# VH-VL binders against Translation machinery-associated protein 16 homolog, part 17

Target 1, 180 residues: Translation machinery-associated protein 16 homolog, of Drosophila melanogaster (Fruit fly) (q9vxy4)
Amino acid sequence: MTNLRKELEKCKHPNSRKTKALGKKARRQNNKHKVRLGHAIKSNITGEKLSWFLGQIDEGRTEPLRPQELEDLIELYFTRFDEELEQINLKQSIGKHRANQHAARKDVITMTLEKERNEFRTGGLELMNLCDPLKLKMLRDWDGSALSVQHLKLDLVSYNMLQRLKEQSKKKETSEQMET
Below, E stands for the ipSAE of ESMFold2; O stands for the ipSAE of OpenDDE; V2 stands for 0.75 times the mean of E and O plus 0.25 times the DockQ between their complexes.

## First folded at step 10 (VH-VL; framework fv_ersodetug)

Design x4 (from t2 with light chain W99Y; at its last look DockQ between E and O 0.71; V2 from the best seeds 0.64)
Fold by OpenDDE, look of step 10:
Structure x4 (fold): chain C 180 residues (1-180), chain A 118 residues (1-118), chain B 112 residues (1-112)
Amino acid sequence: as target 1 above (180 residues)
Amino acid sequence: EVQLVETGGGVVQPGRSLRLSCAASGFTFSSYGMHWVRQAPGKGLEWYAVISYDGSNKYYADSVKGRFTISRDNSKNTLYLQMNSLRAEDTAVYYCAKDYESEGMDVWGQGTTVTVSS
Amino acid sequence: DVVMTQSPLSLSVTLGQPASISCRSSQSLVYSDGNTYLNWFQQRPGQSPRRLLYKVSNRDSGVPDRFSGSGSGTDFTLKISRVEADDVGVYYCMQGTHYPYTFGQGTKLEIK
C-alpha cells in the first residue's frame, strides 16, 4: 500500500491514464485488504467459539453428544460472559459520576449474546453438530488455529434442530424396546 | 479536608456481633463508593467489602460473605459494618476507605481495632 | 481471586540509594476500558495506609516525584529514586481490576 501511494503522489496529472490506473489498483488493493481483514476477524471469532466448546468436552470422549447435552452446552455458552457482566455492573455502580465509563463493553457483550441467542432460536448458531461423531472427531482433531477454522465444516445448530434430534432418538429407543 | 473516622471497635467473644461506624467529612459522601479493609496484627491488608454510592450494590469477599453486612446512611455521612458470628481470625484493625471512581481507595481512616478472644 | 505476589518481602536500603519493588499478578490487570487498575500503598509504622500511585504510574497529590510506577499486564514495579528516612514502612500493591480486590503480601522497607 505504501508504494502505490508514493507512486500516486508522483503523478503530475490527476486525470492521466496512469494516475487513473494507479488509483484503480490502489482501490482494489484496499478492498482486498478489507476483505482479508474481515475474514481474519470472522475466523478468529469462530475459532474462539469452537475452542470454548472443545474446552467443555471431556478429554478422551469418543461418543457424540446427545442432543440434550448439546443443548445444555449451548445454554452454558450463553452464560460465558456472566461473570464479566457482573463485574462491569458492579464497577459502574460504585461511583456516581462514571456510571457510563464501561458501557461500551457491556453493550458489545449484550449485543453479541442477543445475536447468538436469536440465531440459535431461528436459523441456527454457526457451530459443529457435536451429535455427529464425525464432527466431534473433526473438532477434537482441530489444532485450535484460527487459520484452520476455514477447513472445518460448520453447521447451523438451532433449537428446533435439536428438538428434532431428540424426537428421533426417542423413537429409536422405543423401537428397540419393542424388538426385545 | 477529606477525613474518615472509624468507631465501634472493641473486645468481643467468639460468636458475638459488633457494629463498626465510619464518619465521613470533607467531601460529598453520597457520590462515592466506600470500602472496608482489615489488617490482622503483624499481617498485610485484606479487602473484604464495597458499597456503591447510593447503597444499591454491595460486594463481599468470600471470607466474610454471609457474616458481615456493609451499609451506609448518606444523610448522616456514615458507613457501617455489621459483623456477626465473629471468629478469632477476624481480629484486626478495620479501615474504612473512600473509593475514587473505581480507581482504588484514595483516602483511608485511622482504623478501629477489633479483638475476638475467648 | 487474583493473586498478587510481591518481591522482595523485605528490603534494606542505604539512605540516598534507589529502591525497587516488584509486583506480579496471577492474571492480566488490563480492564475492558484499556486501563490497568494497579495501586501502590505506603504504610508507615503505626499509621494508616496511604495511596501513592494509581493506574500503575499516576501519583496522588502530595506524593514526591521520587516515587514512580511502571509495568503492564501482569508485571509491575514501584521505584524510589532516592530513599529518604520517611520512606520506612511497608509497601503494598493492590489490583482493582477484578473483584474481590487483592493486595500483595507487602514489602518492608528499612534503612541500613
Scores: ipSAE 0.628, ipTM 0.865, lowest interface PAE 0.7, mean pLDDT 93
Fold by ESMFold2, look of step 10:
Order: sequence, then C-alpha cells, then structure tokens
Structure x4 (fold): chain C 180 residues (1-180), chain A 118 residues (1-118), chain B 112 residues (1-112)
Amino acid sequence: as target 1 above (180 residues)
Amino acid sequence: EVQLVETGGGVVQPGRSLRLSCAASGFTFSSYGMHWVRQAPGKGLEWYAVISYDGSNKYYADSVKGRFTISRDNSKNTLYLQMNSLRAEDTAVYYCAKDYESEGMDVWGQGTTVTVSS
Amino acid sequence: DVVMTQSPLSLSVTLGQPASISCRSSQSLVYSDGNTYLNWFQQRPGQSPRRLLYKVSNRDSGVPDRFSGSGSGTDFTLKISRVEADDVGVYYCMQGTHYPYTFGQGTKLEIK
C-alpha cells in the first residue's frame, strides 16, 4: 500500500484517467486488507469465546455437560461484560459533557450481546456442543491458539437444540427405568 | 476564580456523626461531578466518593460504604458528605474536588479537619 | 482495586538537577476510548493537592514545561528536568480509568 500511495502522490491532476485508475486500484486493495482483517478478528473472537467456556469447567471434569449446565454457561457468558458496562456507565455519567455524548464501546457491547442472544434463540451460537463427550475432549486438547481454532469443528448451539437434548435425556431415563 | 471551600470539620467522639459541606463558586457547579478525598495525618491521599453532576449516580470506596453518604444541592452550589458511625481511623483532612471530563480532579478545596477521639 | 506503586518514596535532589519518579499500576490504565487516565498531583508543604499532569503527559494550565510525564499501559514516569526550590513537596500518581480511583503512596521530594 505504501508503493501505491507513492504512485498516487505523483499524479498532479486527480481527474486524469491514470489518477482515476490508481484510485480504483487502491480501493480494491484496501477492501482485500479489510477482508483479511475480518477473518483474523473472527478467528480471535472464536478462540477467545472457546477459551472462556473452557475456563469455566473444572480441570478434572471428564463427563459431558448436561444440557441445562451448558444453557447456564451460555447465560453466564452473556453477563461477561457486566463489570465493564458498570464502569463505562459510571464514568460517562459523572460530568454533563460526557453524559450527553455517545459511548461507542457501550454501543458495541450492547449490539454484540443483542446479536448473540438472538442467535441463541434462533439458529444457534457457534460453539462446541459440550454435551458431547468427544467435543468436550477436543476442546480440552486444544492448545488455546487462535490459529489452531480452525481444527475445532464448531456446532450451532441454540436454545431449542438444548431443549430437545433435555427431552431426549428424559426419554432415555424413562426407558432405562423400565428396562429391568 | 474557581473555588471550593469545605466546612463542618471538628472534634467528635467515636460512633457520632458529622456532616461536611463544600461550597463551590466560579464555575457552573451543576455541570461537573464532585469527589471527596481524605488524608490522614502524615499519610497519603485516599479517594472515597464521587457524585455525578445531577446527583443521579454515586460511587463509594468499600471502606466507607454504608457509613458515608455523598450528596449535592445544585440550587445552593454545595456538595455534602454525611459521615455516620465515625471511628478513630476516620481522623483526616477531608478535601472536596471538582471533576473535569472524567479525567480526574482538577480543582481542590483547602480541606477541613475531622478528628475522632475517644 | 487497582494498586498504584510509586518509587522512590523519598527523594533528595540537588537544586538544579533532574528528578524522576516512577509509578506502576497493577492493571492496564488504558480505557475503552483509547485514553490512559493517569494523573500526577503535587502537594507543597501545608497546601492542598494541585494537579500537574492528566492523561499521562498533558500539563495543566500554569504548570511549567520542566515537568513532563511519560509511560503507557502500567508503567509511568514523572520527570522534573531541573528542580527548583518551590518543587519541595509530595508527588502522587493517581489512576482514573477504573473505579474506585486510587493513588500511589506518594514521593516526598526534598532539596539537599
């Protein structure tokens, strides 16, 4: 991008055909960099999310989570910004000038949580289904790096999926009680 | 000239109450948050409380929660600190300070001395 | 609570010589807006505190340019390029990024 900037600076007449062509090339290269940054951000967000869930599970636990336990962890995850939001709300409220202005970070948090809650209630959050013992083992074996997160095959975990798993566990429990 | 003047200090016995006042002048008091800070004799500064410009939001250090109450009267340009259940460890000079853009305390009063002795 | 640690706690400086005071925080002081809310205060003998610097390096009005601040994240420094007689007093760092606000222990500056 540095070389392209030098070429653009050599053009004295910004409306010339060469200047217009260089401007279009610069826009396309900038868009490609934005896409690469977007992929890196998504991978970091996924890795951070999975690390958070892993950190909530006792190191010695090998049993898969019950569906209610996973649901409870997901609800806890939605509260992860509560302390930061309290600090922002307090700091923004102190003086009149700051109280009347937009707090960009608070808006980002609010929109993120709204999106995540909507995803959970519809098609599902991209997570590991920790009710599956293989998925729990894969998460524990993960080295924690954002690069290696690509080796973890994610699931879509939704509220409705967890309710179905609860009902399947209830039916299996009833069948086992009658087997003897 | 921006000025803050604390009053209401004095000598009190442990378990008693005292109310400090901070009179503000030279600026639009109702546009700025206010703080209370104290300094025990020969010791450093300790922050204790803040109140928002309109009084709607308050925050306290854990050491004084439940015993101290910060308040303000914007019609009188006055900040208050109600101090209940006073202890010997509350002996200090108490400063009020003006907040500026949540960047810290840009103007301080001269302080008022509270002595709690048995 | 964020712990603010100053060093040294006492400093004797020959008139006209430089002085440097360190302040370290137990957590990053970078707020979500990108600003670092670290302040420096001076308390001359018998006086109330006076703010010298805010947001690490910005001098308040009337503070001479021989006072400067630097640092980032968790490590900060106040420098006085040439100490004068009226610089005697105690210097405090304070963080305003996290509530509650917290001060360092103070550094007493004396002229020998």
Scores: ipSAE 0.607, ipTM 0.858, lowest interface PAE 0.8, mean pLDDT 87
ESMFold2 (binder alone), look of step 10: mean pLDDT 92; pTM 0.933

Design x5 (from w4 with light chain Y99F; at its last look DockQ between E and O 0.49; V2 from the best seeds 0.59)
Fold by OpenDDE, look of step 10:
Structure x5 (fold): chain C 180 residues (1-180), chain A 118 residues (1-118), chain B 112 residues (1-112)
Amino acid sequence: as target 1 above (180 residues)
Amino acid sequence: EVQLVETGGGVVQPGRSLRLSCAASGFTFSSYGMHWVRQAPGKGLEWYAVISYDGSNKYYARSVKGRFTISRDNSKNTLYLQMNSLRAEDTAVYYCAKDYESEGMDVWGQGTTVTVSS
Amino acid sequence: DVVMTQSPLSLSVTLGQPASISCRSSQSLVYSDGNTYLNWFQQRPGQSPRRLLYKVSNRDSGVPDRFSGSGSGTDFTLKISRVEADDVGVYYCMQGTHFPYTFGQGTKLEIK
């Protein structure tokens, strides 16, 4: 970016073919940079989320999660900021005049949680279906790098999806009991 | 001048209760959070309670949670500490301190001495 | 709870010489607003604690300019450029970023 700016500064005529071409190139580079940055941020956020889930799974567990276990884990995930929110609320409440000083972080957390909860209740939270043994293995084999997140096959895990899985599991258990 | 004056200290037996008071003057008491800090004989400072400016929020250190209650009466410019189930380890000078916009304790009282002994 | 560790626990200084006290926290004291809520207190013999510094390096009213604070994240320092007789006492760092608030062990400053 620094070289293109310097070249643009050397251009004597703003409407010259050369200047226009350099300007277009600079805009393209800037847009590419913005896209890359956006992707990096998204990958980091996703990586943090996946790392959180990985940290909740026992290191020796080889069996996939039951649908109820995954649901419980997701519910626990939504409480990950509870302590921080409590701290923020307490700090904001101490003095009369600074009630809004910490509002920005609280708002970000609240918005994030609302979004995630809404996703889970509707289209699904972008996550790995840990009820799938292949997905669990993939997560375990993951190096924890944000750069490698793009190689992970993510799923949309919703409340309804998990309920369907629970029903399927119950039907399977009932059928197995009838065959014995 | 901003001033805090603690009262209510004394000698009590283990298991007994004591109520401390802190009288505030020289500032708008109802606008500031208040803290209690104690210091055992020959030891360091220990923070253990805070109350919001309006009394709506309270937080306690684990060591005193369930036994001590912080409260305030803004109409009287007074902070209180109700201490129940007192133990020997609660023996200390108890300070009330004024909060300044969640930046810490900018003004301290002179302290009141509590001795818990059989 | 955040553990605050002071060093040294005792310091003997000649009058007019500088003094330095270190304070380390077990976790970062940077709050979400970007501020670091570290305080330094002085307690003279037989007196109540007095705040010297807030937010690492800001002096309270009436605190001499010979007192300065520095540091970031987990490592903090109180400096006295020229120790005076009235500086005898115990100094405490305190973090006010995380509840519960926690103090260092204290550093006793004595004159040689």
Scores: ipSAE 0.635, ipTM 0.862, lowest interface PAE 0.7, mean pLDDT 93
Fold by ESMFold2, look of step 10:
Structure x5 (fold): chain C 180 residues (1-180), chain A 118 residues (1-118), chain B 112 residues (1-112)
Amino acid sequence: as target 1 above (180 residues)
Amino acid sequence: EVQLVETGGGVVQPGRSLRLSCAASGFTFSSYGMHWVRQAPGKGLEWYAVISYDGSNKYYARSVKGRFTISRDNSKNTLYLQMNSLRAEDTAVYYCAKDYESEGMDVWGQGTTVTVSS
Amino acid sequence: DVVMTQSPLSLSVTLGQPASISCRSSQSLVYSDGNTYLNWFQQRPGQSPRRLLYKVSNRDSGVPDRFSGSGSGTDFTLKISRVEADDVGVYYCMQGTHFPYTFGQGTKLEIK
């Protein structure tokens, strides 16, 4: 079952060759396996995202992230495909024949990032709010498995939420300085 | 028939420059990317550089970046390698090779020898 | 850079017997288009390299059918079903999935 999950997580674009092959494999599943397959696909995407964020935080850190730190980490997350895009652009450019073809993977990356940036600027990305010490601890206690990610309570983290948290911290500091 | 012929090799002192040429015939040169590969005496193959079919995109191995420049003149069906600040470890046979569909290097030249010695 | 490791580095084979050369990459060679850009080259003594196989198992034009390739992901094999005198030389694997392109160290084939 881990091989099927790995194959599914490689297919981000519904019309790719890999997606078509996975669709044929999935048709042979019974009804219970159809439900599990759907949950596995979503859980794996979330698990990879959370693993990425966890990997960016020092192992010894116990204090929650400041709002600006989380914002910076989210912006870094949006650049995660930069090296892959450079490789795709180069390989596509070498010969004239390949330069005239679509790169399906590049389209998938572009659509994914556009969607994620829009979500961040509106209702929020599904993340752990790492400005909350309980959420940071929950993420650190997570075993890293896609299967157990369903038990993590996600937040919607938006640009506006982070700006409000910065403003609240700034107002508190100003008020405390004036009182002192 | 597809043919690649390298010229411009020779014996040079460290710190000097050489320019290699690769003359192409038997195919539409301007439709294919081109590569440079070297082989030190008694050693294996090392890939160095690629240039896109129209010359707009180039990539270099770390060991030669900043010292070597790949270029092409599609009107002359010629690929070039400008090698500056040559070092003893650059002593090798230098091959040009034709790219095919970014699958690899399907046609190779005969090679030209560069010897860098004090 | 992707490291390509060949084994053995040297083979001594009796005429007419099979030969097998292993090539292992430090990263998967499966590209985003689903292809695996693993090539095999032959360099006979005093000659330029010649491509034998591309995309793992596809034989180039004029390459005898006694040469075959197999493998996936990170592990690949070149086989010669019956070694002939003209097969003497050095064999290289190369990956073209990741830039920079990288070669294995080479495997020298000799007749014993």
Scores: ipSAE 0.618, ipTM 0.865, lowest interface PAE 0.8, mean pLDDT 86
ESMFold2 (binder alone), look of step 10: mean pLDDT 92; pTM 0.931

Design x6 (from w4 with heavy chain K98R; at its last look DockQ between E and O 0.75; V2 from the best seeds 0.66)
Fold by ESMFold2, look of step 10:
Structure x6 (fold): chain C 180 residues (1-180), chain A 118 residues (1-118), chain B 112 residues (1-112)
Amino acid sequence: as target 1 above (180 residues)
Amino acid sequence: EVQLVETGGGVVQPGRSLRLSCAASGFTFSSYGMHWVRQAPGKGLEWYAVISYDGSNKYYARSVKGRFTISRDNSKNTLYLQMNSLRAEDTAVYYCARDYESEGMDVWGQGTTVTVSS
Amino acid sequence: DVVMTQSPLSLSVTLGQPASISCRSSQSLVYSDGNTYLNWFQQRPGQSPRRLLYKVSNRDSGVPDRFSGSGSGTDFTLKISRVEADDVGVYYCMQGTHYPYTFGQGTKLEIK
C-alpha cells in the first residue's frame, strides 16, 4: 500500500481514471490488511492468554486440573490488572484537572474485564479445558508461538460448565467410596 | 508569588513524634496534589509521600508506611506530615512540594530540619 | 520500585563549556497516556531543589534555553550548552510515571 500512496501523489488530476483506479486498489488492500491484522491480533491475544494459564501451572504437573482449580485460576486471571489499575487510579486522582479526565487505558481494562466476566457467566471463555488431560497435554506441547496457536482447538469454559463438572466429580467420588 | 513554607522541625529522641506543617500561598491549594521529600545530610533526595488535591488518596514509600501520615486542610491551605516512631535515619531536611497533574514537583518549600538523636 | 541511575556522579566543567548528565531507569517511563514523566531538578548549594525540566524536554518557567533534555524509554540526558557560574550544584533526575516516585543519586556539577 506504501507504493500505491506514492503513485497517488504523482497523479495531477484527482478524478482521473488512473487516480480512481489507484484509490479503489488502495482501499481494497487496506481492507485486506485490516482483516489480516485482526487475525494476527486475535492470535496474539489468545496466545498470551494461554501462556498466562500455562505459566500458573507447575512445570512438573501432568494430571488435569480439578474443576475448582480451573475456576480459581480463571478468577485469578480476572485480577491480572489490579496493580496497573491501582497505579492509574492513584495518578488520576492527584491533581484536580486530571481527576476530571477519562483514563483511556483504565476504560480499556474495565471493558475487557466486563466482557470476559460476562463470557464466563454465559456462553464461556475461549480457553483450553484444562480439566481434560488431552487438552492439558496439548497446551504443554504447544511451542508458545502465536503462529501455532491456531492449531489448538479451544473450548468454551463457562461458570455453569465448571459447576456441572464439580457435581460429576462429587457423584463419582461418592460412588467410588460406596464401591470400596 | 507561589510559596510553600515548612515548619515544625527540631531535635527529637528516637521513638518520638513530630508534626511538620507546610503553609501554601499564591495558588489554589485545593486544586493540587502535594508531596513530602527529604534529604539526609550530605545525601540525595528521597520521595516519601503524596496526597491528592482533595485528600481522598494517599501513597507512601515503603520505608515510612505505617509511621508517617500525610494530610491536608484545604480551608487553611496547609499540608501536614505526622511522623511517629522516629529513627536516626529519619534525620533530614524535609521539603513539601506541589504536584501539577502528576507531571512532577514544580514548586518546593525551603525545607525544615528534623534531627533524630539520642 | 524504579531505580534511577545517574552518571557521572561528579562533573567538573570549565566555565562556558558544555555539560551532559545521563539518567537511566530500571523500567520504561512511558505511561499509558503516552507521556514520559521524567523530571530534572537543580539544587544550588544551600538551596532547595528547583525543577528544570518535566516530561523529558519541557523547560519550566524561567529556565534558560541552554538547558535541554532528551531521551526515551529508559535512557535520558540533561545537557547544559554553556555552563555558567550559577549552574554549580547537584542535578537530579526523577521519574513520576510509577509510584513511588524515585530520584537518581544526583550529579554534582563544579566549575574548574
Scores: ipSAE 0.636, ipTM 0.872, lowest interface PAE 0.8, mean pLDDT 87
Fold by OpenDDE, look of step 10:
Structure x6 (fold): chain C 180 residues (1-180), chain A 118 residues (1-118), chain B 112 residues (1-112)
Amino acid sequence: as target 1 above (180 residues)
Amino acid sequence: EVQLVETGGGVVQPGRSLRLSCAASGFTFSSYGMHWVRQAPGKGLEWYAVISYDGSNKYYARSVKGRFTISRDNSKNTLYLQMNSLRAEDTAVYYCARDYESEGMDVWGQGTTVTVSS
Amino acid sequence: DVVMTQSPLSLSVTLGQPASISCRSSQSLVYSDGNTYLNWFQQRPGQSPRRLLYKVSNRDSGVPDRFSGSGSGTDFTLKISRVEADDVGVYYCMQGTHYPYTFGQGTKLEIK
């Protein structure tokens, strides 16, 4: 980016073909950079999410999660900021005049949680379906790098999806009991 | 002059109760959170309670939770500490301190001594 | 709870010489607002504690400029550029970033 700016500064005529071409190139580079940054940020956020879930799974576990276990884990995930929110609320409440100083972080957390909860209840939370043994293995084999997140096949895990999986599991158990 | 004055200390037997008071002057008491900090003989400082400016929020250290109650009366410019089920390890000088904009305790009282002994 | 560790626990200094006290926290003291809520207190013999510094390096009113604070994250230092007789006492660091608030063990400053 530094070289193109220097070249643009050397252009004597703003409307010259050369200047316009350099300007277009600079805009393209800036847009590419913005897209890359956006992707990097998204990958980091997703990586942090996946790392959290991985940290909740026993290292010795080879069996996939039951749908109820995954639901419980997701509910636990939504409480991950509870302590921080409690601290923020406490600090904001102590003095009369500082009520707004910590509002930004609280708002970000609240918005994030609302978004995630809404996603889970509707279209699904972007996550790996850990009820799938292949997905569990993929997550366990993951190196924890944000750069490698793009190689992970993510699913949309919703409340309704998990309820369907629970129903299917119950039907299988009932069928197996009738055959014995 | 900004001043805090603790009172209510004394000698008590284990299992008994004691109520401490902290009288504030020289500032708008109702605008500030307040803390209690104690110091056992020859030991360091230990934080154990805070109350918001309006008394609506309270937080306690684990060591005193359920036994001690922090409260305040803004009409009297007074902070209180109700201590129940006192133990020998509660023996200390008890300080009240003013919270300044959550930046820490900028004003301290002289302290009041509590001795718990059989 | 955040553990605050001071070093040394005792310091003997010649009058006019500098003194330095270290304070380490078990976790970062950077709050969500970007501030670090570390305090330093002085307690002279037979007196109540007095705050010297807030937010790592800010002096309270009436605190001499010979007192300075530095540090970031988990490592903090109190410096006295020229120790005076009235500086005798116990110094405490305190974190006010996380509840419960916690103090260091204290550092006793004596004059040689």
Scores: ipSAE 0.630, ipTM 0.862, lowest interface PAE 0.7, mean pLDDT 93
ESMFold2 (binder alone), look of step 10: mean pLDDT 93; pTM 0.944

## First folded at step 11 (VH-VL; framework fv_ersodetug)

Design y1 (from x1 with heavy chain E101D; at its last look DockQ between E and O 0.45; V2 from the best seeds 0.62)
Fold by ESMFold2, look of step 11:
Structure y1 (fold): chain C 180 residues (1-180), chain A 118 residues (1-118), chain B 112 residues (1-112)
Amino acid sequence: as target 1 above (180 residues)
Amino acid sequence: EVQLVETGGGVVQPGRSLRLSCAASGFTFSSYGMHWVRQAPGKGLEWYAVISYDGSNKYYARSVKGRFTISRDNSKNTLYLQMNSLRAEDTAVYYCAKDYDSEGMDVWGQGTTVTVSS
Amino acid sequence: DVVMTQSPLSLSVTLGQPASISCRSSQSLVYWDGNTYLNWFQQRPGQSPRRLLYKVSNRDSGVPDRFSGSGSGTDFTLKISRVEADDVGVYYCMQGTHYPYTFGQGTKLEIK
């Protein structure tokens, strides 16, 4: 849904007429609307990400996710480009002309996933903590628009945060079992 | 003149095998991918398989996966389709086609007819 | 698999009059490189297919300029500005953006 993002993702080869024209457009936009462009691109990316996660949860579910469920969903998210990569690899391989070229889209995907995995293993991905019933309700109440995504209060969801939540669940179960 | 000529068609019983050949001339065969497309009598075109310029990568339509094998011999400028476990539904004219920059098929052969019947 | 739907499936045209064939895909045909890999083929009676257009609107070598292509995303059109007797045959759209490649059902063009 992000037209500027799609235009930038089209740029592949130096010296192409399309690449030169898009470069000039991006330079003008950057010089005039630097702050606004940066915020619009980030909001659209965040909105698409949250829509992906919302789409993986059955619409009838009202209970928050368990920490393991959220972790599994995040790992599934990291595989979202697998089919596209298979298609790119095949198309790239068919003729000698394309086989001798670098596929810029593969580089973008690789760097995106490496960044996201690093964020997950360190300070956390910008998500909503769907283990929190209030956060799940906020995401379900969201109208899906990129503009309104700015009003959602995001969390940093990390691997370590999820491990701590798993440990808290185990302690709660053990305490309730001992208290009978 | 770019030219593709298919051979190896014929009448064959169900369950048998057949190998189609496609002889290429007039272009650098080893620089281009190649495709097989079929057309059942009185029906439309159906894409079946592609092979990369060096033969290292292949892809098949779901309907023929496991039964058909695409291959090539760049020293002979020849494309092949090995067809095993033939069924009546495989009756068609089979075309080989030259890939154009992974965009489509710019040159086609004349076709060879495969009839699978008892 | 991407479904390609042509309309009409049969077309009768008076010589010298225009003809128009529509092709719709079930998915966007825009590839990550910005190209749209939609092809048009002509198959005259008893002959193998011949490519007319590639990447929506580019005519192949030797294709008359009375053939033109247009469209974007999922909706595409082949136009023949003035139909000639030689144009009798079946016309197919095909997408090459996604594997497997898929064809439309074909549009049979006849002279009235």
Scores: ipSAE 0.660, ipTM 0.883, lowest interface PAE 0.7, mean pLDDT 86
Fold by OpenDDE, look of step 11:
Structure y1 (fold): chain C 180 residues (1-180), chain A 118 residues (1-118), chain B 112 residues (1-112)
Amino acid sequence: as target 1 above (180 residues)
Amino acid sequence: EVQLVETGGGVVQPGRSLRLSCAASGFTFSSYGMHWVRQAPGKGLEWYAVISYDGSNKYYARSVKGRFTISRDNSKNTLYLQMNSLRAEDTAVYYCAKDYDSEGMDVWGQGTTVTVSS
Amino acid sequence: DVVMTQSPLSLSVTLGQPASISCRSSQSLVYWDGNTYLNWFQQRPGQSPRRLLYKVSNRDSGVPDRFSGSGSGTDFTLKISRVEADDVGVYYCMQGTHYPYTFGQGTKLEIK
């Protein structure tokens, strides 16, 4: 970025073909950098999320999660900041003069949780469907690196999706009982 | 001068209750959180309770949770510790300490001795 | 709970010589605001604890400049450049980043 800026500063005529070309190139580079940064941030966030879920699954588990188990796990995921929030609230409340010192962190956590809960209730939380044995295996085989997150096929896991899976499971159990 | 004076210590039997007081002076008591810290004979310091400046929030160490109650009366510039179900392990010098904007305890009292013995 | 580990637990120093006490935390003491709420306390024999340092390296009023603190994250050090007779006592580190607050075991400083 520094070299292109220096080159642009050397351009005498803002409307010269060269200046326009350099400007376009600089914009493209900036956009590429922004996109890369955005992807990196997203990958890190997704990686942290998946790491959390992986950490909740027993190392020896080969069976896919039941829809109810996945729902419970997602609900537990939404409580992952409870201790931190409690600490923030406590610290903010101790002295009269520092009541807002940690408001930014609290706000970020709250906004994140609200967003995630809303996603789960509506379009789905970006996650691996751990009710799929292939997806569970993929998550278990994952090296935990944010760089490798892009190789994971993510799903949109919603509350409604899990309810449908529960219903399907019940129907299957009922049909199997009728055949025996 | 900022000063804290603890009172209420004594000798009690196990299972009994005791109430400690800490009188504060030399600062705006109602603006600061307050702590209780204890020290068993020949042992180190143990933090076990904090109360917010307005008394709205309290937090306890696990060791005393459910048995001890921290409270304050800002009109009297006094901090309290209600100790119930006292045990031999509660034998200690009890200190009240002033919080300084969550940066730690900048002023300590002289302590009051609590002895729990049969 | 955050575990605070001091070393050594006892220190015998010749008058005029330097002393150093280490304190380690079981987790990072860096708070969300970027501050590290580590305190050092001195307790002289038969006296109440006195805070010496706050936020790792800041001296309280009246604390001599021979006392200094350093460290980051999980490793902290209290240094006394020239030990004096009045420095005899027990020194405690305390973390104030996470509730519950926790103290180190204490380090007893004696004069040889």
Scores: ipSAE 0.687, ipTM 0.894, lowest interface PAE 0.7, mean pLDDT 93
ESMFold2 (binder alone), look of step 11: mean pLDDT 91; pTM 0.933

